# Ledger of designs, part 11: VHH binders against Exosome complex exonuclease rrp6 (rrp6)

Target 1, 81 residues: Exosome complex exonuclease rrp6 (rrp6), of Schizosaccharomyces pombe (q10146r442to522)
Amino acid sequence: GREALMIYRALHDWRDSVARKEDESVRYVLPNRLLIAIAASKPVEAADVFSISKQLTPIARMYVEDIVKVVQEAEKLYNEQ
Short names: E, the ipSAE of ESMFold2; O, the ipSAE of OpenDDE; V2, 0.75 times the mean of E and O plus 0.25 times the DockQ between their complexes.

## First folded at step 13 (VHH; framework vhh_7sr4_2)

Design t2 (from m3 with L99T G103P; at its last look DockQ between E and O 0.59; V2 from the best seeds 0.00; counts 0 for: pae E 2.8 > 2)
Fold by ESMFold2, look of step 13:
Order: structure tokens, then C-alpha cells, then sequence
Structure t2 (fold): chain B 81 residues (1-81), chain A 119 residues (1-119)
């Protein structure tokens, strides 16, 4: 839906910033398939991300709390319009 | 030792159905993504479908709506239900497992099972 698309775009932008910060390609930060699944599932805690896939890259594992925060912030923005 | 053993291939008429199975051993099946790929002579392997440890599925464009991937963690088995088969689905089908981190590379491959769709 429109909410999932807004979350997807927020995660996409966040991923680009982490990729620049860590000097890595975006797929080593958060692969597209996982980004899509996260946007659809709307995790509220790190355990929810691992419920989608236990196989996170080292960078995604390091930033798993950021991923959850980005999702929650995007949901808040969606609900405030 | 990781082992992936496919079964269920065969000869079928257009419009028919087949169910492929892949029995896995040698790793903690529940933790890993599994996939099905296919290859025709002279071409690279193409993604058919894959499934995360949590059950999320992804499909190649040419099989969406006709094929269904599923997993049974109690049997360490991945399935591919193939409906409405077409001659262009003719290929060797391979089971694959990612034992590193998903979905960067699949590390282990089965030996393949032939699917032939022909009158």
C-alpha cells in the first residue's frame, strides 16, 4: 500500500546514507528483497526483522535498531498527514 | 556435509502440473533461505523462486501466479508446486541453499532434476 511505499522510500534513503558512511555498496547494507519485506512487515523491534530472515549482513545486524527506528518514524509521518 | 537432493521431475504435457521436492541435510535448515533455479542448455541459471527462513517468498516474473514455493521445517524440505506448465518451463531445476548471508550468493546446489514439458 501507500504506507508500505512510504516506509520503503525511507529505508531506501537511509540505506544510501549508511552505504556512504560505511563506504559499501547498498546491497551489503540491506539487500532489496529484505528492504521490501521489512517495509511490508513493519517491524517494531529487532526480533521482528530476524523473523523475516535470520541471515542479515554484518552491517544490517549492526544497524538493526536503526532499521526499526526508520520504519517507526515513517509510520508516524504517514499517520500525521 | 551439506546435501540437497531434488526429486519430482519428469515429462508432462503442456498445462500439466508437477511438484518438486528438495530434501536438505548438513545445516540448521530453519535458519537459512532456500531457492529453486532452472537452467536450459546454453544459458545461465535463472531464479525461479526463493523463500526466507521466515517464509517470505520471491518469484521470477515468468512463473508468478503459476508456481508456489513452500518449506516444511519439520522435514527439512523445500517444495516447488508447478502449475499450468508451458514448453518454455523445460529445464533442469536446481535446489539451492544460502549458508552465508542472504541473498548475496547461494553456496550449495543440488544435482538438479529434469522437467520436460512437451506434447
Amino acid sequence: as target 1 above (81 residues)
Amino acid sequence: EVKLVESGGGLVQPGGSLRLSCAASGFTFDDYAMGWYRQTPGKQRDLVADITSGGYTFYGDSVKGRFTISRDNTKNTVYLQMNSLKPEDTAVYYCAASTYYWPEDYDYWGQGTQVTVSS
Scores: ipSAE 0.302, ipTM 0.678, lowest interface PAE 2.8, mean pLDDT 87
Fold by OpenDDE, look of step 13:
Structure t2 (fold): chain B 81 residues (1-81), chain A 119 residues (1-119)
Amino acid sequence: as target 1 above (81 residues)
Amino acid sequence: EVKLVESGGGLVQPGGSLRLSCAASGFTFDDYAMGWYRQTPGKQRDLVADITSGGYTFYGDSVKGRFTISRDNTKNTVYLQMNSLKPEDTAVYYCAASTYYWPEDYDYWGQGTQVTVSS
């Protein structure tokens, strides 16, 4: 849906930023399939992200709280429209 | 030995339904994302649906609303419920397992099962 798309775009941009910051590939930061799954599931806490996949990359695990924050901010923006 | 064994394929009329199963063994099933791909002769293998270890699903555009992927970790099995089948769904369907580190790369593949939709 539209909300999931906004979350996806926010996560996509965040991922690019982290990739540049950490000098890593975007796939290593967060693979596309997981990005899509996170956008669809809309986690509200770190535990939710970990429940999406047991195969989170190390860097994704490091940034798990940021991932949740990005999702929450995107949701907020969606609801304010 | 890792095995992915597909079953449930066959011949069905347009509008009919099939349920594919993929029985997995030789690896920790509940740690892997599972997926279904399909391929016709001379064409590339395309994603039909996949499901994360946590049960979150993704579908190809052409099958959304008609196909449902699910998994039973107690049986080490992934399923593909295919409803409202169309002739263009005719293909060899492959089961795959992935850690999702590389979306285009799957760690394991089945041998495939033929699905034919024809009147």
Scores: ipSAE 0.426, ipTM 0.769, lowest interface PAE 1.0, mean pLDDT 92
ESMFold2 (binder alone), look of step 13: mean pLDDT 82; pTM 0.822

Design t3 (from n1 with S98D; at its last look DockQ between E and O 0.79; V2 from the best seeds 0.00; counts 0 for: pae E 3.9 > 2, SAP .718 > .668)
Fold by OpenDDE, look of step 13:
Structure t3 (fold): chain B 81 residues (1-81), chain A 119 residues (1-119)
Amino acid sequence: as target 1 above (81 residues)
Amino acid sequence: EVKLVESGGGLVQPGGSLRLSCAASGFTFDDYAMGWYRQTPGKQRDLVADITSGGYTFYGDSVKGRFTISRDNTKNTVYLQMNSLKPEDTAVYYCAADLYWYPEDYDYWGQGTQVTVSS
């Protein structure tokens, strides 16, 4: 739906930023399918992300709380529309 | 030794059903996303379905609503229930394991099992 798409876009942009910051591939930061799954499931805490994928890449694991924040911020923006 | 062994393939009529199984060994099954791909001669291998370690599922557009992927971690097995089969589903079906879920970059592959849908 529209909300999931907004979350996807936010995560996509965030991922690009982290990739540049960490000098890593976007795939290593957050694989596309995991990004899609996160956007669809809308985790509210880090445990929810791990419930999607038990094994995250090291960098994704480092940023797991940021991932949740991006989702929450995107949801907030969606609800304000 | 890592092994992915597919089974359950065969010949079936259009509209029929098959259930594929993939028995895994030699790695920590619970940690891996598992998937099914299919390939016909001369064409690229295409995603059929995959399931994350947490049980989140993805399906190729052509099989949505007809196929169901599931896993049993107690048996180290991933399944593909294929219903309402069509001739265009004919292919070699491959089981794959992927720890981090990189597209088309799976860590392990099975040898494949032939599925033929024909009247």
Scores: ipSAE 0.730, ipTM 0.876, lowest interface PAE 0.6, mean pLDDT 95
Fold by ESMFold2, look of step 13:
Structure t3 (fold): chain B 81 residues (1-81), chain A 119 residues (1-119)
Amino acid sequence: as target 1 above (81 residues)
Amino acid sequence: EVKLVESGGGLVQPGGSLRLSCAASGFTFDDYAMGWYRQTPGKQRDLVADITSGGYTFYGDSVKGRFTISRDNTKNTVYLQMNSLKPEDTAVYYCAADLYWYPEDYDYWGQGTQVTVSS
């Protein structure tokens, strides 16, 4: 849907910023397949991210709570439309 | 020792079906993403299907709607049900496993099983 697409775009932009900060390619921050799955599942806590994939890359694991925050903020913005 | 063993390949007529199996041992199967890739001579390996440790699936565009990936964590086995087979599906099919879901750099690969779709 429109909400999942908005979440996807927010995560995509967030991933770019972390990749620049950590001097890594985006795929080692959060692979595209996992980004798509997260946007669709709309996690409310870190455990929900681990339900999709039991193991995360070291960088994704370091930032797992940021991932949840990005999802929640995108949902809030969508609902304020 | 880590092993991925594919089976179920063979010769089949166009429109037919095959079921590939990949038996895994030597690692914690439940934690790994599993996938099927295929390759013809002179080409790069192409994604056929992936499945996460949590059961989420992805498919290559050319097989979507015809192929189904599944996993049975009690048997440490991943499957590929291949329906409505076409000559362009002819390839060596590889099972792969990766902890972090990096399809370009999978941790483990099987030896491959040949699938040939021809009259």
Scores: ipSAE 0.222, ipTM 0.594, lowest interface PAE 3.9, mean pLDDT 87
ESMFold2 (binder alone), look of step 13: mean pLDDT 82; pTM 0.819

Design t4 (from n1 with G55D; at its last look DockQ between E and O 0.60; V2 from the best seeds 0.00; counts 0 for: pae E 4.0 > 2, SAP .722 > .668)
Fold by OpenDDE, look of step 13:
Structure t4 (fold): chain B 81 residues (1-81), chain A 119 residues (1-119)
Amino acid sequence: as target 1 above (81 residues)
Amino acid sequence: EVKLVESGGGLVQPGGSLRLSCAASGFTFDDYAMGWYRQTPGKQRDLVADITSGDYTFYGDSVKGRFTISRDNTKNTVYLQMNSLKPEDTAVYYCAASLYWYPEDYDYWGQGTQVTVSS
């Protein structure tokens, strides 16, 4: 839905930023499949992300709290519309 | 030694059902996303379904509503329940394991099992 799309876009932009910062591929930061799954499930804490998939790269694990924050911020923006 | 062994394939009539199994060994099964792919001669291998360690599932458009992927970590096995089979489902079905769930970039592959749907 529309909310999931906003979350996806936010995560996508975040991923690009982290990829540049860490000098890593976007795929290594967060694969597209997992990005889509996170946007759809809308985790509220780190444990929720791991509940979606344990298939997290080391860098994804490192940024798991940031991933949740990006989701929450995107949800807030959606609700303010 | 890493092994993925598919079973359950065979010949079935249109509208019939099959249940594929993939028994895994040689790696930590519950750390991997598991998937099913299929391929016909002369064509590329296509995703059928995959499932994360958290039982999050993804399906190819052509099989949505008809196929169900599941896993049993206690048995190191992934399943593919195939209902309402069509002739176009005829293919070699491959089991695959992925540590990071990269699209079509799996770490391990089975040898495949033939599924033939024909009247």
Scores: ipSAE 0.728, ipTM 0.880, lowest interface PAE 0.6, mean pLDDT 95
Fold by ESMFold2, look of step 13:
Structure t4 (fold): chain B 81 residues (1-81), chain A 119 residues (1-119)
Amino acid sequence: as target 1 above (81 residues)
Amino acid sequence: EVKLVESGGGLVQPGGSLRLSCAASGFTFDDYAMGWYRQTPGKQRDLVADITSGDYTFYGDSVKGRFTISRDNTKNTVYLQMNSLKPEDTAVYYCAASLYWYPEDYDYWGQGTQVTVSS
């Protein structure tokens, strides 16, 4: 829905910033399939991200707490609007 | 020694159905994302369907609603059920396996199986 779309946009922007910071392609930071699944599942902790995919790329693993935080912040903004 | 063995390809009429299988060995199947890709001569391989190690599925736009990917971890096998086949689905279909998914560097590929949809 609209909530998942807001989360997706937030993750997409976050992924772009990490890709630039780490000089990696966006797909190696967080593949689109995982980005979409994360937006739909709305993880509240790192373990929820691993339930979608048992193996994360090294970069996604390093930033897994940031991923959860981005989702939570986007959910909060959606609920306020 | 990793092996990916596709089966189930063939000739089918438009509107028909076909089921592809890919038997995998030589790695911890449960940990890998599995996928089906297809290629027409002179073009890049295109995503048909992909399934994560957590059973989340993804589909190419042209096949969504018609094709279903599934996996059976007890048989180390990934399937592609293809319904409502069209001539545009004619291609060589490849099974692939990736621990993370790197589009430029999939860990393993099968040899491919021909699917032909005509008349």
Scores: ipSAE 0.203, ipTM 0.554, lowest interface PAE 4.0, mean pLDDT 87
ESMFold2 (binder alone), look of step 13: mean pLDDT 82; pTM 0.818

## First folded at step 14 (VHH; framework vhh_7sr4_2)

Design v1 (from t1 with L99T; at its last look DockQ between E and O 0.73; V2 from the best seeds 0.00; counts 0 for: pae E 4.4 > 2)
Fold by OpenDDE, look of step 14:
Structure v1 (fold): chain B 81 residues (1-81), chain A 119 residues (1-119)
Amino acid sequence: as target 1 above (81 residues)
Amino acid sequence: EVKLVESGGGLVQPGGSLRLSCAASGFTFDDYAMGWYRQTPGKQRDLVADITSGGYTFYGDSVKGRFTISRDNTKNTVYLQMNSLKPEDTAVYYCAASTYWFGEDYDYWGQGTQVTVSS
């Protein structure tokens, strides 16, 4: 849906920024499939992200709270439309 | 010892169905993403479908709507229900297990099972 797409775009942009910041590949930060799954499931806390995939890369784990924040901010923007 | 053993392959007519199974052992199955890949001689191995430890699925474009991946953690088994099979689905199908869901990197692979779709 439209909401999931907004979340996807937000996560995608965030991922790029983190990849540049950490000098890592985008797939290592957040694989495409996982990004899509997160956008669809709309986690509200870190535990929700881990429920999607129990095994996260160290960098994804480090940024798990940021991932949740990105999702929440995207949802907020969607609801304000 | 880690093992991934595929079964359920065989010969089927176009439009038919097959159900592949992959029995896993030797690792904590519940923590791994599981996937199915397929390969034909002389070509690269392509993703068919994969499923996260949390049950979220992804499908290759050519099999969307026809194939369904699922897992039973109580049996340490991943399944691939293949409906509406086409000749172009003919390949060796491999089961794979991954700690990190990168889409290309897997920790373990099965030996593969042959699927042949032919009239």
Scores: ipSAE 0.371, ipTM 0.726, lowest interface PAE 1.2, mean pLDDT 92
Fold by ESMFold2, look of step 14:
Parts: C-alpha cells; structure tokens; sequence
Structure v1 (fold): chain B 81 residues (1-81), chain A 119 residues (1-119)
C-alpha cells in the first residue's frame, strides 16, 4: 500500500545520503531487493532486519539501527496524516 | 569450493509441471539468498524467482501464480515448482547464490538445466 511506499521512499533517500557520506554505491549500502523487503516487513528492531537476511553488507550492518529508525519515523508520519 | 548443481529439467507438454532442484555446497547455505534465472539463446538471463535466507520470495511477472520457489536448509537445496507450463517458459534454468549484492549481482551460478515446453 501507500504506507509501504512512504517507507520505501524514506529508505531510498536515506540510502542515497549514506552512500554519499561513505563514498559507496547505493546497492552496497542496501541492495534494492532488501530495501523492498524491509519496507514491506516494517521492522521494529535490528533482529527483524536480520530475519529477512543474515547476510548484510558491512555498511548495512553498521547502520542497521538507522534503518529501523527510518522505518519507524516513516510509519509515524503516515499515521499523522 | 562452491558447487551449485541443478536437476529436474526436461521435455514437457504445455500445461504440465516440473520441479527443479539445486543442491548447494561450499558455503553456509542458511545465510545466503538463492535464486532461479532463465536464459533463451541470444538474450540476457532473466529473474524467475528469488528467496532470501529468511524465506522471503520474489517472482518475475510472467511466472507469478504458476511457479513457487522454496528452500530446505537441512538439505542445502533450493527448489522451483513449475506448474501450468507454457512454450514461453522454454529456456535454460540456472541456480544462483548471492553473498552481498542480493538480487542484483549473484556471486555463484550453476551449469543450468534445459526446460523445453512443446506440444
């Protein structure tokens, strides 16, 4: 739905900012397939991200708490429409 | 030494079914995403289905509702159940495994198994 799309957009923008900060490609920060799965599953803690895939890139692992925060903030904004 | 060995291909009539298997060794199977891709001569490999280490699945549009990917982590094997086969499904089917670039850049590929759908 519209909520998953808002989460996807938030993660997409976050990934771009981290890629620029770390001087890495966006897919090394968070591969597209995982980004889509995360937006659909709506993790509430880091363990939920690892339940989707245990093989995260080093950068995705380093930022896994940020990923959860981005999801939760996007959900909060959606609910405040 | 990483090995991906496909089996289960063959000749089948339209509307028929096949089950492909891919036996994997040489890496920690439980931690990796697995996929099935197919290739027709002269074309690039196309996604058929992916499955994450956690069991989340993705399908190409042309196979949704007809094909099912699954994995058995106790046997280090990924499966593709293909139902309602069409002549357009004729291709070489490849098993693949992903380390870091899940769904976009597979690290390991099998030899392929031919699937031919013809009346």
Amino acid sequence: as target 1 above (81 residues)
Amino acid sequence: EVKLVESGGGLVQPGGSLRLSCAASGFTFDDYAMGWYRQTPGKQRDLVADITSGGYTFYGDSVKGRFTISRDNTKNTVYLQMNSLKPEDTAVYYCAASTYWFGEDYDYWGQGTQVTVSS
Scores: ipSAE 0.212, ipTM 0.602, lowest interface PAE 4.4, mean pLDDT 86
ESMFold2 (binder alone), look of step 14: mean pLDDT 81; pTM 0.816

Design v2 (from t1 with L99E; at its last look DockQ between E and O 0.78; V2 from the best seeds 0.00; counts 0 for: pae E 3.1 > 2)
Fold by ESMFold2, look of step 14:
Structure v2 (fold): chain B 81 residues (1-81), chain A 119 residues (1-119)
Amino acid sequence: as target 1 above (81 residues)
Amino acid sequence: EVKLVESGGGLVQPGGSLRLSCAASGFTFDDYAMGWYRQTPGKQRDLVADITSGGYTFYGDSVKGRFTISRDNTKNTVYLQMNSLKPEDTAVYYCAASEYWFGEDYDYWGQGTQVTVSS
């Protein structure tokens, strides 16, 4: 839906910034399939991300709390409409 | 040595069903994402279905509602149940495995099994 699309866009932008910061490809930061799954599942804690995929790249694992924060911030913006 | 061995392919009539199996060895199966891809001659491999280590599934648009991916971690096996088969589903079907879920960038591939849908 509309909310999942907002979350997707927020994660996409966040992924771009991390990829630039870490000098890594966006796929290594957060693969597209995981990005889509995360936007749909709306994790509230890091454990929810690991329930989708038990293994994350070292970069994704290092930033797992950021991923959760991005999702929550996007949800807050959506709900403030 | 990592091995992925597909089975269950064959010839089937339109509207029929097949179940593909992929037996995996040489890695910690529970930690890996698994997928099924298919290829017709002269074309790139297309996603059929993926399943994460946590059981989250993703399907290609053309197979949604007809195909089901599943995994049995006690048998180190991933399955593809194919229902309502169409001639367009004719292809070689490949099993794939990856520690990280990249969708199309899998670390290991099986040998493929032929599925042919014709009258």
Scores: ipSAE 0.298, ipTM 0.647, lowest interface PAE 3.1, mean pLDDT 88
Fold by OpenDDE, look of step 14:
Structure v2 (fold): chain B 81 residues (1-81), chain A 119 residues (1-119)
Amino acid sequence: as target 1 above (81 residues)
Amino acid sequence: EVKLVESGGGLVQPGGSLRLSCAASGFTFDDYAMGWYRQTPGKQRDLVADITSGGYTFYGDSVKGRFTISRDNTKNTVYLQMNSLKPEDTAVYYCAASEYWFGEDYDYWGQGTQVTVSS
């Protein structure tokens, strides 16, 4: 839906930023399949992300709380529309 | 030693059903994403379906609505329920395991099992 798409876009932009910051590939930060899964599932805490997939790279794990924050901020923006 | 052993392949008529199994050993199954791929001679290997450790599923466009991937962590087994089979589903089906869900990069592969759909 529209909400999931907004979350996906926010995660995508965040991922690009982190990739540049850490000098890593975007897929290493967070692969596309996980972007989709996270956007659809809308985790509210780090444990929810791990429940979606344990297939997280070390850098993804390091940023797991930021991932959740990005999701929450995107949800807020969606609800304000 | 890591092993992925597929079973359940065979010959079926169009519209029929088949259930594939993949028994895994030699690694921490619960931590890996599992997948099914298929390949015909002279063509590239294509994604059929994969499933995360948490049970999130992803399907190839050609099999959506007909195939279902599932896993039983108590048996270290991943399954592929194939319904409404078509002749174009004929291929060797491979089981794969991935530590990271990068798409087509997998750490381990099975030997494959033949599925033939023909009238």
Scores: ipSAE 0.635, ipTM 0.855, lowest interface PAE 0.8, mean pLDDT 95
ESMFold2 (binder alone), look of step 14: mean pLDDT 82; pTM 0.827

Design v3 (from t1 with Y108S; at its last look DockQ between E and O 0.79; V2 from the best seeds 0.45)
Fold by OpenDDE, look of step 14:
Structure v3 (fold): chain B 81 residues (1-81), chain A 119 residues (1-119)
Amino acid sequence: as target 1 above (81 residues)
Amino acid sequence: EVKLVESGGGLVQPGGSLRLSCAASGFTFDDYAMGWYRQTPGKQRDLVADITSGGYTFYGDSVKGRFTISRDNTKNTVYLQMNSLKPEDTAVYYCAASLYWFGEDYDSWGQGTQVTVSS
């Protein structure tokens, strides 16, 4: 849906930023399919992200709270439309 | 030793159904994403479907609505239910396991099982 798409776009942009900051590939930061799954499931806490994939890369794990924040901010923007 | 063993392949008529199974051993199955790929001679291996350790699924465009991937962690097995089969589904189907859901990057592969759809 439209909400999931907004979340996807927000995560995609965030991922690019983190990849540049950490000098890592976007795939290592957050693989595309995991990004899509997160956008669809709309986690509200870190545990929800781990429920999608029990094993995350070290960098994804390090940024798991930021991932949740990005999702929440995107949802907020969607609801304000 | 990590081992993936596919089964359930065979010959079926167009419109028919098959159910593939992949029995996994030698690793912590519950932590891994599992997937099915297929390949025909002289062509690249293509994604059919995959499923995260948490049960979230992804499908190749050509099989959406016809194929269903599922997993049973109590049996360390991943399944591929294939309905409404078409001749273009003919291929060797491979089971794959990945600790990290990197898309096309997998840690282990099975030996494959032949699926032939023909009238």
Scores: ipSAE 0.237, ipTM 0.639, lowest interface PAE 1.4, mean pLDDT 91
Fold by ESMFold2, look of step 14:
Structure v3 (fold): chain B 81 residues (1-81), chain A 119 residues (1-119)
Amino acid sequence: as target 1 above (81 residues)
Amino acid sequence: EVKLVESGGGLVQPGGSLRLSCAASGFTFDDYAMGWYRQTPGKQRDLVADITSGGYTFYGDSVKGRFTISRDNTKNTVYLQMNSLKPEDTAVYYCAASLYWFGEDYDSWGQGTQVTVSS
């Protein structure tokens, strides 16, 4: 749906920014499969992300709270339209 | 030593079913994403299905609704239930494991098991 697409786009943009900041490829930050799963599951805390995948790349783990924030902000924006 | 061993392949008539198994050893199975890929001669390996360590699944377009991936972490085994088989499902099926790069790159591959669907 439109909400999942907004969340996906927000995560995609966030991943690009982290990849540039850390000078790494986007797949090392957050693989596409996991990005899609996170957008669909709509985590509210870091534990929800780990319930999808028990292991995250070191970069994704370092930024796991940011991932949750990006999802929550995108959901909030969608619900306020 | 990381090892993935596929089994359950064989010859089946169109419309039939098979269940593939992949026994894993030499790593902490619970931590890994697992997948099934297939290949026909002269072509690239194509996604059939994959599953995160937490159980979230993805399917290739041509198998959606017919195939089901599952995992049993107590037996270090991933399964592929294949229903409503078609001749175009004929291929070598490979099991794969990935710690970090699920869907992008896989750390280990099995040797493959042949599935043949014919009249």
Scores: ipSAE 0.428, ipTM 0.747, lowest interface PAE 1.9, mean pLDDT 89
ESMFold2 (binder alone), look of step 14: mean pLDDT 80; pTM 0.803

Design v4 (from t1 with F27S; at its last look DockQ between E and O 0.87; V2 from the best seeds 0.00; counts 0 for: pae E 2.1 > 2)
Fold by ESMFold2, look of step 14:
Structure v4 (fold): chain B 81 residues (1-81), chain A 119 residues (1-119)
Amino acid sequence: as target 1 above (81 residues)
Amino acid sequence: EVKLVESGGGLVQPGGSLRLSCAASGSTFDDYAMGWYRQTPGKQRDLVADITSGGYTFYGDSVKGRFTISRDNTKNTVYLQMNSLKPEDTAVYYCAASLYWFGEDYDYWGQGTQVTVSS
């Protein structure tokens, strides 16, 4: 759907920025399959991300709260337009 | 440190069904993402299906709607239910596991099981 695609794009852009900040590959920040699953599940807290995948890369764990924020901000923008 | 053993392959007619199993041993199965890949001679391995440790699934375009991946954490086993089989599905099917990376990189692979779809 359109909402999941908007969330995906927000996460994709966020991942690029973290990868540049941390000087890491994008897949080390957040693998594509997990990014897609997160966009579809729309987590509201970190526990929801871990319910998709019990193990996250060290960088993804470090930024798990940011991931939730990105999802919720994208969802808010979708619902307000 | 994870051993994967596929089973359930065989010869089947077009339109038939098969159920593949992949038994995992040597580590905590619950933490792993699991996948099924297939390969025909002379070609690269092709994604069939992936499943996250939490049960979220992905499918290759050519099998979507016909194949179902599932997992049973109590039996340390991942399954591939294959319906409406076509000759193009003929391949060696491999089970794969990864702790962190799935769909992009897998750490452990099984030996494969042959599926042949022919009249």
Scores: ipSAE 0.413, ipTM 0.739, lowest interface PAE 2.1, mean pLDDT 88
Fold by OpenDDE, look of step 14:
Structure v4 (fold): chain B 81 residues (1-81), chain A 119 residues (1-119)
Amino acid sequence: as target 1 above (81 residues)
Amino acid sequence: EVKLVESGGGLVQPGGSLRLSCAASGSTFDDYAMGWYRQTPGKQRDLVADITSGGYTFYGDSVKGRFTISRDNTKNTVYLQMNSLKPEDTAVYYCAASLYWFGEDYDYWGQGTQVTVSS
């Protein structure tokens, strides 16, 4: 839906910024399939992200709280429309 | 190392159904994202469906609404229920396992099982 798409876009942009910051590939920061799954499931805490995929890359684990924050901010923007 | 063995392939008429199974070795099955891919001779291997360790699913556009991927962690098995089969679904179907779920790269692959849809 529209909400999931907004979350996807927010995560995608965030991923790009982190990839540049950490000098890593975007797939290593957050693989496409995981990004899509997160956008669909809308995690509210770190444990929710780990419930999507039990094995995360080290850098994804480092940024798990940021991932949740990005999702929540995107949801907020969607609800304010 | 994880070994993957597919089964359930065969010959079926258009409109028919098949259920593929993929049995994984080892005791860490629930950590892996599992996927089904298919390939015809001389063509690239294409995603059919995959499922995260948490049970979230993704499907190729051509099979959405017809195929269902599922997993049973108690049996270390991933399934592909294929309904409303079409001749264009004819291919060798491969099971795949991935820890980090990069989408294109999988850690382990099965040997494949032939699915033929023909009248």
Scores: ipSAE 0.504, ipTM 0.796, lowest interface PAE 0.8, mean pLDDT 93
ESMFold2 (binder alone), look of step 14: mean pLDDT 80; pTM 0.806

